VH-VL binders against q5qx64. Designs and how they scored, part 36

Target 1, 184 residues: q5qx64
Amino acid sequence: MESESHWLWLFNTESGKLSVKLSDTDVFDTPYKPSQLVNIHFNEQMMDIEDATTFQIVSETLEAYPADKMPCAPQNAALNATAWCRFGRPQMPQSWHFQKSDISEWPLERRLCELNSGFDQGLFLILDTDDEFATCLLLSEGMQLSAIKSLRQYHVIKVTLNRLLPATVDLALSAQSNWGQQLA
Key: E = the ipSAE of ESMFold2; O = the ipSAE of OpenDDE; V2 = 0.75 times the mean of E and O plus 0.25 times the DockQ between their complexes.

## First folded at step 20 (VH-VL; framework fv_lacutamab)

Design j2 (at its last read DockQ between E and O 0.70; V2 from the best seeds 0.83)
Fold by ESMFold2, fold request of step 21:
Structure j2 (fold): chain C 184 residues (1-184), chain A 122 residues (1-122), chain B 107 residues (1-107)
Amino acid sequence: as target 1 above (184 residues)
Amino acid sequence: QIQLVQSGSELKKPGASVKVSCKASGYTFTDYYMQWVRQAPGQGLEWIGWINPKTGKPKYAEDFKGRFVFSLDTSVSTAYLQISSLKAEDTAVYFCARSGRWLFGKYAMDYWGQGTTVTVSS
Amino acid sequence: DIQMTQSPSFLSASVGDRVTITCRASQDISRYLAWYQQKPGQPPKLLIYAASILQSGVPDRFSGSGSGTDYTLTISSLQAEDVAVYYCQQYYSTPLTFGGGTKVEIK
C-alpha cells in the first residue's frame, strides 16, 4: 500500500504557472515560464515518491552548508529543483555566456559550482552532469549575464564542463578544515 | 520491454582475447550509460566501469585500465567488453547493466544482462 | 574510494521472520544507494534505489531506509523465494562500489 501525500502539483492553464500546493493555505509558485516546461496535461496531480525524494536530497545537501553562506532558503531551492527535474524541458547548452575554466572533469559528488559571466559570478546547484555538460540551477538572487541580460534565481542553464568553477563555499570549508588540521 | 542479451560463454587460453557483446532492446540505447560488472566464482560484485553511448567515452575503475576496453555499435544497440591478454584471474561472469532513468537514481543499475561466463584455463 | 561494509555476511532465518541487513559507507553518500538481490545462477536484480524507493515489480515486503553513512534493507516477512545474496551499492561517487554481500538462507 502507498502512503498518502499532501503535496500537489498545480498547473494553471490560463497563466501557464506551475506551483506546489503545500497545504490548504500554502502555495509555492515556481518561476518557470510555460516555454521552459514540458507539456502539462493536468490541473492537479499528487507528487510521487521520486519527487518527494528529490526534494529531500536537495534540501539535505543545501542544509549542510552554513546559512550565512547560502543565498537562498534550502527548501525553496529544493522545491524548484524538484519542479525542474520533473517538468523542465531539455536544455540546449548556453555556454557562451560564461568564461572558460581549466576543468575537463567534474566529480559526481560535487553538487555545487559557480559560473562567471564576466559581469557576475553566481552560485549554482548542479542537477545533473555527464561527460560533456552540467545542468545548473541558480541559487544566487540573480546573475547578470551580459549588458542587457540576467539570469533569475532558480532558473536553469546548461553548460559545458569547462565553464564550471569550484564553489567558493566549498573552497572555504575545505580550507577551514585543512587549517585546523595543520594547527591542531 | 527493456532487455539486455549477452553473448554466450567463452573458454579461452591465457594470452588470448575475448569480446563479450550486450545487445539492448526496448529503449533508446543512446539515452542511458551502459555499465559493466564482474563476478568471480563464489565472489561478490565488482564495478568495471561504464561507457556513454552518445559520446563513446568510457570510464574504467583503476584496476581495469589497460586490458579492458569498452566499445559500441549504436546501429545495432550493442555494447562490447573486450579483454586482451587473458589471465586465469579473469575467469568470471561478466554482466552488462543499464543506468537508471531518474537523475537521483541515474547510476543504480535497473536492468541487467544474463551474464557471460569467461573461463581462462591452460 | 568509498568502502561499503555490509553486515551480517550470512544470516539464517525462518519463513515469516523479519530480516534486516545493514550497509555502512565510509563517508556520507546522501541517499545515493541501491540494493540488489541475486539468486543462484541469475544476474542481480534491483530492489531499492535512492536508499528507500522500491523498484517497480518488487514485493512490498522489501523496504529500504537510512541516510548519511548508515542504510538498511528490511524484509518484513521472509519468504522461501527470498533466499539470495543481497548487495548494497553506492553511486554517490566513482568508482561505484558494492558491499561484500549478505547471504540469506532459510532454517
Scores: ipSAE 0.840, ipTM 0.908, lowest interface PAE 0.7, mean pLDDT 91
Fold by OpenDDE, fold request of step 21:
Structure j2 (fold): chain C 184 residues (1-184), chain A 122 residues (1-122), chain B 107 residues (1-107)
Amino acid sequence: as target 1 above (184 residues)
Amino acid sequence: QIQLVQSGSELKKPGASVKVSCKASGYTFTDYYMQWVRQAPGQGLEWIGWINPKTGKPKYAEDFKGRFVFSLDTSVSTAYLQISSLKAEDTAVYFCARSGRWLFGKYAMDYWGQGTTVTVSS
Amino acid sequence: DIQMTQSPSFLSASVGDRVTITCRASQDISRYLAWYQQKPGQPPKLLIYAASILQSGVPDRFSGSGSGTDYTLTISSLQAEDVAVYYCQQYYSTPLTFGGGTKVEIK
């Protein structure tokens, strides 16, 4: 980032909150609990260049979509994504919550996906992928997984690739223009 | 300390096969994708594909599907590239390269083998 | 496939000069861009990843910038040891693709 301001990671041991200090007057709180985080043995820590770059790339990725088609504020999503990428505890796959798709290989350039639980369908940002799994951050305001279980916005879940669906917003853009992303 | 050491130069006839090895050291072999890149004489770099040493699953560029096969021997931290039905146009230096691990550098290549020259000539 | 157009193909400058190499992608690659240095008879060496992050051990006279489709590698003060061919590479989508290279020489 070219900003003169240095952002800081803040972790409050008492409250268990992980936050980002953007300025003297601006602090962003992540929704993540200590149990979801690793390497949080600090009170204050400067963001490094990778964190800043993560934020920038994610922000730009999300801002490329029409605002009215996104269920979240790109900056908030980017901050939470950055927080997770830095401090998020590796997740065990929880694919059973979601319906299977016909996807066997996920295109690298597809940064968004949808997952369908049979009760609901949510929009996710893909934080990481390999040839087996995708770690996804919920962008939708919420997602019902079952009659008694729901995910909150910015929840991170790991699933097998065969649960991923193309994001509706990507399909729409592809239909309207030569969107640089190809379906799997 | 991180090193990728490739096998020696190869001279082959058209139609023959070659198998290039890439031995990794100084890091956990299975934690990083291994990529393959070739460079024809006096030309630029061309991506062949990558393989996930953890799962063994390869990804090939379309132009390299079929005759180019990635394989692994994780017991000795070695990746292999086999080229079958060699053609003259396959003449090039072949590099193995480790992928980065950080999310947005994951497919940048941070460490390279010294290269293996494969010459295909009648 | 994403095409990477690198310019110039050849660059001759004096020691101490500021050198700039440009790479243009055929589409937005969202900073998934790396720069490599290749000296004769050697494999490429990673200089920059994520468009602007210097690889460990790389001199700080190297810098990367850019977004969208346009990216730049800058050598603030060219040194004799910087004589090489430089390549950009996108890893936004498969297949991964490289620029055509820029040969940098000293006058």
Scores: ipSAE 0.914, ipTM 0.949, lowest interface PAE 0.5, mean pLDDT 95
ESMFold2, look of step 20: ipSAE 0.741; ipTM 0.886
ESMFold2 (binder alone), look of step 20: mean pLDDT 93; pTM 0.952
OpenDDE, look of step 20: ipSAE 0.878; ipTM 0.939
ESMFold2, fold request of step 21: ipSAE 0.821, 0.836; ipTM 0.906, 0.911
ESMFold2 (binder alone), fold request of step 21: mean pLDDT 92, 93, 93; pTM 0.949, 0.956, 0.952
OpenDDE, fold request of step 21: ipSAE 0.910, 0.910; ipTM 0.947, 0.948
ESMFold2, last read: ipSAE 0.836, 0.820, 0.835; ipTM 0.907, 0.907, 0.908
ESMFold2 (binder alone), last read: mean pLDDT 93, 93, 93; pTM 0.954, 0.953, 0.951
OpenDDE, last read: ipSAE 0.906, 0.907, 0.905; ipTM 0.950, 0.949, 0.948

Design j3 (at its last read DockQ between E and O 0.92; V2 from the best seeds 0.89)
Fold by ESMFold2, last read:
Structure j3 (fold): chain C 184 residues (1-184), chain A 122 residues (1-122), chain B 107 residues (1-107)
Amino acid sequence: as target 1 above (184 residues)
Amino acid sequence: QIQLVQSGSELKKPGASVKVSCKASGYTFTDYYMQWVRQAPGQGLEWIGWINPKTGKPKYAEDFKGRFVFSLDTSVSTAYLQISSLKAEDTAVYFCARSGRWLFGKYAMDYWGQGTTVTVSS
Amino acid sequence: DIQMTQSPSFLSASVGDRVTITCRASQDISRYLAWYQQKPGQPPKLLIYAATILQSGVPDRFSGSGSGTDYTLTISSLQAEDVAVYYCQQYYSTPLTFGGGTKVEIK
C-alpha cells in the first residue's frame, strides 16, 4: 500500500485513540492505549515525509519475506510501526520476561528477531537497537509472557540484547541458501 | 546552534601518538552517537567507527581495530580519537560527525567537525 | 562489507543543467542511504538521508531517489556553488561505507 501525501494522523482526545485516515472511507486504528503514547495535541495532522518513509521501509522489509512466513499483513505492521516511531513513549526495559541468549551484539541489518518467554516464542520487528537495548514490535498475533500476562500483536517491548534470538524465518532462508550453495 | 569543533592540526613523527578532540555544543551530547571519518590526501571518505556517548562503548571498522581508540569526556561534551604508533599512511584529515535524530536516518551523519589534519613525516 | 559503486567519477556541466549521479550497492540496502556534498577545504555536508529525504537547509534543487541497490542524486539546475565532490553512504550494515565520490565542475 503506497502512502499518499493526504494520509492523516487522527487522534480522538476523548478516548485517546490514534488512527490513520487513509481515505475518506478508510481509517486504520492503532492498538495503543493513551498511557503508551506521548501527549498528542491535535485531532488531525498531515503525515510527514519521515512518517511516509518509515511506512515504506518497514513495508518493503516485511514484503521481502514470503507471505506464509509472516504472521501479519506487512502494511498493518508498517502502519503501527510508523505510529509507534512517531508517538510511542519511551519504554523501560522488561528483559525479565525473556530467557537469556548468548548474544552480546546484534547486526544492524537484522531487522527481525524472536523472544522466548518460556511460555511462548514470538516474532518481532526491531524498531531500534543500540549497544545495550532493542525496541521490539510484536508481529505474532499474541505472546504469553507469564501465567497471567500476555503481549498483544503490534505492542512494543524493550529488552537487553542478550534476550534476542535470530528469527526462525531468517535462519530457514539462510540455511536454504547455504545448502543450495553447497550443492552447487 | 549545533557545532562540532575539533582540535588543531598536528605534525608527528612515525611511532608517535596523537589525540584529536571534538567538542560538541548546541545539543544533548549523550543522545547521539559520535562517528569518526578519515580522508587521506586527495582520497575519498572512510568510516573509522562510532562511540555511544551514553555507555562509552566503541565500534570500529576492522581496518582500524588496534591503534585507533575512541574515548569521551561527557563533562565537557568532548569526544576523542587517539592514534598510536603513527605511520606515514595515517596522514589524513580526521572528522568527527554526529549521528542523526530519526531512527531510519540514525547512522547518517548530520553535523560534522571542521576536520583535523594529522601529518606523519619522517 | 557492502561496496558502493558511484558513477560518474567526474562530471563537467553548465550552470542550469540537470545533473544526475548514481550509486549502486553490492546488495539491497533498503533505502538506508545518505548523500553528502564536500566543497574544497570543507567537511562533508549531509544533503539527503533515507535515500529521498532532504536535510533541513538544503536547496530544493537537490533530490534523491532509488531503492534496493540503485540510488540517484539529482541536481535539477546546477549552480556555481554546487562545485563539489558528492559521496553516497550506506548505513544498512556495519562497516558504514562510502562511494568513491563524484567530482562536479562547472564548464
Scores: ipSAE 0.852, ipTM 0.917, lowest interface PAE 0.7, mean pLDDT 92
Fold by OpenDDE, fold request of step 21:
Structure j3 (fold): chain C 184 residues (1-184), chain A 122 residues (1-122), chain B 107 residues (1-107)
Amino acid sequence: as target 1 above (184 residues)
Amino acid sequence: QIQLVQSGSELKKPGASVKVSCKASGYTFTDYYMQWVRQAPGQGLEWIGWINPKTGKPKYAEDFKGRFVFSLDTSVSTAYLQISSLKAEDTAVYFCARSGRWLFGKYAMDYWGQGTTVTVSS
Amino acid sequence: DIQMTQSPSFLSASVGDRVTITCRASQDISRYLAWYQQKPGQPPKLLIYAATILQSGVPDRFSGSGSGTDYTLTISSLQAEDVAVYYCQQYYSTPLTFGGGTKVEIK
């Protein structure tokens, strides 16, 4: 894999695919549809320093967890997260799919969370938070929301903070060591 | 073009209250968190907290909970810091600072007010 | 709370010198680190955020590096106008915390 500074955003208007050109021989395809994206009026675009930094931070964040506890490859998750952070269309909250939690304030340092739909529970990467909402990227291979609806891996969903649950992996690490993350 | 202009210096007695203002211009006030930082004479920087101008919800450092209160007047793009029951140790320059907006710079402070000196003396 | 240990507290160098300031966090802060410059009588000025990204308008003689707990601010060629106190700041978790500062002077 070449350095992030050499990576290119690729958007194919015919196929509707957003991709990252990592090298001359390596292209990563994101799962996002054009309808989910904004500012995609390009064929090729250089990845900027913020994108590269996003990738790096997310990768390092995910790689800090035991591989056997993560349902995704950190690199893939990081690339998709980077893509969403750059081109993702702002989402309307869809909190009604998920059970309420006792969380009123989410700790800034908690980058992972879980959401429970009543049918399933999934692991998410928090892409952005404020005092009301969290934008979450599904890391689990999938998540059932209802009898007829499911989320695919790397789907991005926005929810109110009171739907967030601590990630099991964080709780486990905290129990074993000074993880440095405190639950609010 | 982006500016944060703070109110003037204050001299107060212990037990009194002070309200510092921070007027923002050159950007959409409600789109950026406003942070407050103080600096005692000859000392380093100390984070007080932030407020989301969109929601009005504040976040305080533990040491500042109670006597320090953030407020807003969005109609004039102004943030306020009120300190009640002032103590001598509250003597400091108080800064308002805009938070960045980019995800991984969100709580870095990219624009600062000029500072407001608050002196608490008997 | 995350403690930020900044070193050295004081630095005297000549114009043109390479200057390095270090900041160590008490725990991994995952590059959520900013550097500020504060000149006498002025508010702090953001130099670098996300550990390595140079703020717009800041001279490219300033650079940031590091990961995990250890971070560095480098001035490749110190200029007279760089006389100031420099602070690191973590925004990985609340409360946000600053380093103790490094006073940089010219010999």
Scores: ipSAE 0.912, ipTM 0.948, lowest interface PAE 0.5, mean pLDDT 95
ESMFold2, look of step 20: ipSAE 0.822; ipTM 0.908
ESMFold2 (binder alone), look of step 20: mean pLDDT 93; pTM 0.951
OpenDDE, look of step 20: ipSAE 0.874; ipTM 0.938
ESMFold2, fold request of step 21: ipSAE 0.832, 0.819, 0.801; ipTM 0.909, 0.900, 0.900
ESMFold2 (binder alone), fold request of step 21: mean pLDDT 93, 93, 92; pTM 0.952, 0.953, 0.950
OpenDDE, fold request of step 21: ipSAE 0.908, 0.908; ipTM 0.947, 0.947
ESMFold2, last read: ipSAE 0.835, 0.804; ipTM 0.908, 0.898
ESMFold2 (binder alone), last read: mean pLDDT 93, 93, 94; pTM 0.951, 0.952, 0.957
OpenDDE, last read: ipSAE 0.905, 0.906, 0.903; ipTM 0.949, 0.949, 0.948

Design j4 (at its last look DockQ between E and O 0.80; V2 from the best seeds 0.00; counts 0 for: pae E 2.6 > 2)
Fold by OpenDDE, look of step 20:
Parts: C-alpha cells; sequence; structure tokens
Structure j4 (fold): chain C 184 residues (1-184), chain A 122 residues (1-122), chain B 107 residues (1-107)
C-alpha cells in the first residue's frame, strides 16, 4: 500500500460516490451518500496530514484486536472513518433507537462500544465523544433497529452516552490481561 | 486572533479563597473545552481538569476534587477557577488553555492564557 | 493513571545541532500525544499534536514521531530561540498527564 500522503479523495458528481484513490489501480469506495457529506467542492483532492493521521490511528486501534473477533477489515473501517471525519455531515442524536445503559460517563480510552436496539446489537467505533454524546461508526455488517429499519455497515449515528455499552471484545481482552497478571 | 486573557496575580493567606478568570476571544467559546493546568515554582505542568462550556460539565483530576471548582459565564466567554481553603502547596502559576477541534487532537491545548500567579503565604 | 517518562531531563547542545527528546508512556497511548515548548516567563506553546502533526506556525525544524509507548521530538537544527523547556503530554485517557520536561540550553 502506498503512503497515505499520496492518496486522493475522489468525488464523482454523476454517481455521487466518494472514493479514495490508494494507487493507480486501487480505488476504495465509501458507502456514503452525497446527502451525508459536506464540504465537497472537488473532483480530486489530496489527502492532508490530518486525514493520513486519522487513518493511521484508527487502523492501529482496530488492528490491536484479534482479526477473528472483528466484523470488518481494519483498513476498510479506517478509510470510511477517515472519510467521515473529513466530510461527514454532523448528525442529530438518534438515541431513541437504542436501549439505555447504566453509563453516565464514558472513558476516553474506550474507542469501541456496543449499542442495543432491542432487535439487534452492533459493534461501533467511536469517532468523537463529549460529555453528552458519542458519534459512532457501525463496524458490524448490519444492525436491525426495528422491524422495518436497519443500519448498514459503516453507518454513522450519534447517541447519548447512556446508550453506550462496553464492547464485548474489550471485556475479553481485559479479562485475559487480568488472568495473566494473577498467574504471574 | 484567538486569545485567552487571565486575571492578575494573587497573594493570599492559608485558608483563604481565590478566583481566577480566563476570558476567551476570537472563537466560539462553547465549541471548545477549557483546560486548566498549574505549574509550581520550578516544577512541571500538572493537569487540573477541564470544563465543557456548552454543557457546563466539569471534569477534575482526582487530586483536585473538592477545593477546586470550575465555573463559566458564557455571556462574556469567561471561564473561572476557584480554589478554596488555600494551602502553601497551592502556590503556582495557573493556566487556562483551549483544547483543539480536530477529533484526534481534541485534548491537545492549542491556545494558552498568559498564566495567573497565585501565592499562598502566611 | 498513565505515567509519562521524559528523557533527558537536561541537554546542552550547539547551534545547528540535531536534538532529540524522548517520551515513554507507561502504556500504549495510540499516538494521542502532544509536545509543548515553554520559554521562561511564558505559557507553554503547542508544537506537535497526534504525535507527528506540526502545529500551524511552528518551524519545520521541529518534528514528532513514534507510536505505541515511545515517542520522539526532534529539532533538526537547534537555534538560539529554541532555548526552553519541552513537555510531552498524553491525552489518550484521563487524567491528562505530562512528562517531567526537558530543559534545552545552548553551549
Amino acid sequence: as target 1 above (184 residues)
Amino acid sequence: QIQLVQSGSELKKPGASVKVSCKASGYTFTDYYMQWVRQAPGQGLEWIGWINPKSGKPKYAEDFKGRFVFSLDTSVSTAYLQISSLKAEDTAVYFCARSGRWMFGKYAMDYWGQGTTVTVSS
Amino acid sequence: DIQMTQSPSFLSASVGDRVTITCRASQDISRYLAWYQQKPGQPPKLLIYAASILQSGVPDRFSGSGSGTDYTLTISSLQAEDVAVYYCQQYYSTPLTFGGGTKVEIK
């Protein structure tokens, strides 16, 4: 894979697709619709250092987890996360789709979370958080919100913190670390 | 022209209270966290906590809970740090600092006040 | 709490020298690291954020690198105006914590 500094944002005005040109022969398509994007005034644009850094941070974060426990490839998730961080339209909270949790404060170091709709539970990457809300990117292949509504992979949704659940994969890693320490 | 301007130096006795102000300008006050950091004479930097001007919710480091209180006056884009029951060890320069906007630099401090010296002496 | 160990605590070099400061975190902080410069009588100034991104207005002789637990601030060619104390800071988790600082002087 070529350096992130050589990557290009591509926007096709006819198809409405936002893509990342990774090389002359490798183009990654994001699933985002034009209505979900802002500040796109180009057909081609160089990625900047913040975009490249976003990709690196997210990739490294996701690569720290066992591949068999992740519902997506780290690179794909990182590219979509980078796209959203650069061009994603700010979202209104949609917390009503999800069950309440006992969480009142979310630790900064937890970059993954789960949300439960009562119909399904999905794994999310937290793109941004404050003391009230979290902006979450769906990593699971899909998530059913109701009998008639579902989220697609890499869909971004904003929710209140009291909807966040600890990610099962994080709990498993913590348990393994604790047992290792107790046995040492 | 982003700028943070803090109140002047303070000399207090042990047991007294002090309130330091930090006035922000050149940006939307409610869009950025306000951080508080102190530096004792000849020492390093120590994080006290932050406050979200949008929600008014503060977060304190454990060692600073109780006697240190953040507050806001959003109408004048000003953050305040109040220290009660002052001790000699509270003698330090106190800084306010704005956090960054970018998601992965959100808690890096890109603009700082000039600092406020608080001296506690009997 | 995450501890930040900064080294060296003091260094003296000549104008034009390459200077390197190291910061080690007690755990992986995933590039959530900033570098600050503090001159005497002044507040800290942000130099680098996200481990390697240069803050706007900062000379390009400053650079940051690293990942995981180990990070480095480099001054490619030390200038007289670079005399200061430098601090690393992690913002991976709360509480936010700083390194002990590195005092840089000119010989």
Scores: ipSAE 0.887, ipTM 0.942, lowest interface PAE 0.6, mean pLDDT 95
Fold by ESMFold2, look of step 20:
Structure j4 (fold): chain C 184 residues (1-184), chain A 122 residues (1-122), chain B 107 residues (1-107)
Amino acid sequence: as target 1 above (184 residues)
Amino acid sequence: QIQLVQSGSELKKPGASVKVSCKASGYTFTDYYMQWVRQAPGQGLEWIGWINPKSGKPKYAEDFKGRFVFSLDTSVSTAYLQISSLKAEDTAVYFCARSGRWMFGKYAMDYWGQGTTVTVSS
Amino acid sequence: DIQMTQSPSFLSASVGDRVTITCRASQDISRYLAWYQQKPGQPPKLLIYAASILQSGVPDRFSGSGSGTDYTLTISSLQAEDVAVYYCQQYYSTPLTFGGGTKVEIK
């Protein structure tokens, strides 16, 4: 789909607010603070092919799930994922917010996970994984991390793999696909 | 400029070992995975595995577990592939390749070494 | 493991012809696909990543398209220097896997 070919990045250099102009009447505001973004020196800039590709892949990934199982519109998650991939500053791991598991490996093809702070459990889109860390974008509306700290929707956090939980929606799909399989 | 320079070709007998080096320059060595790929004479490309130079942790394709060992010397930006108990079927060109570090390009191999020919014959 | 099936395995075309190479994955790979060119006696060279993004320095006669399981590399006007074997590669899941290659020659 080429629906985003005329979308523009908007950046207010005074406030540090990053947005996407979708049309003459529609502007999508990202939630990222200036300290979370790389230095941006434009007021307007056209999205490039990599931005469009990121948007399409994230949209398609999330649209594969039933809408009532997603806590957000796939397009909103895709816009924020695209913004973070393009302009997000590298994050240090912040695993201490989350309960540990015995997971030491994560299947590359699993693009969703859940994290449990002990206060709340949220659904995340995985933007990147390696053999130690996952970079996760919150899809849930919000997530309490401690008595005094919360994570807002679409904000990004980096954690060690041993904090990842399988997404409930993926467990349901896996259980369905196991029907008819045999161990012999 | 980004460059991967591999060690020279090797002629070996069955049962011997070989260690191929791949020296990287022009980028931060620990920010990118190092991939290993082989190509038997007249054949296609076969993924051996990768190593994360930040953690030192390797991943091997199933057929290469055991005899194939990746290692690093980050002080000289160099990756190594060691193959023990060489067999005739290991005769191939062995390539190192860098892959990206973010999402949709992460494991596309954007820069390749020139290749190291390993010949195993009686 | 994800199998990558390339077609054709061999093609011969004239300079200036439009060339199309296809690659089919055994399952949805969500655009996590690269195309490589390997000229005789040389290492592979990345042409396309993420199914459609042209690597820096690659001529614009090369393009990639596709989604899901079906992907295409197109050379809009074949040149003599395009004689090579072309490989697709998925990086959706491990193990990373390549197609069998497409050898392109000039008639």
Scores: ipSAE 0.542, ipTM 0.827, lowest interface PAE 2.6, mean pLDDT 90
ESMFold2 (binder alone), look of step 20: mean pLDDT 93; pTM 0.954

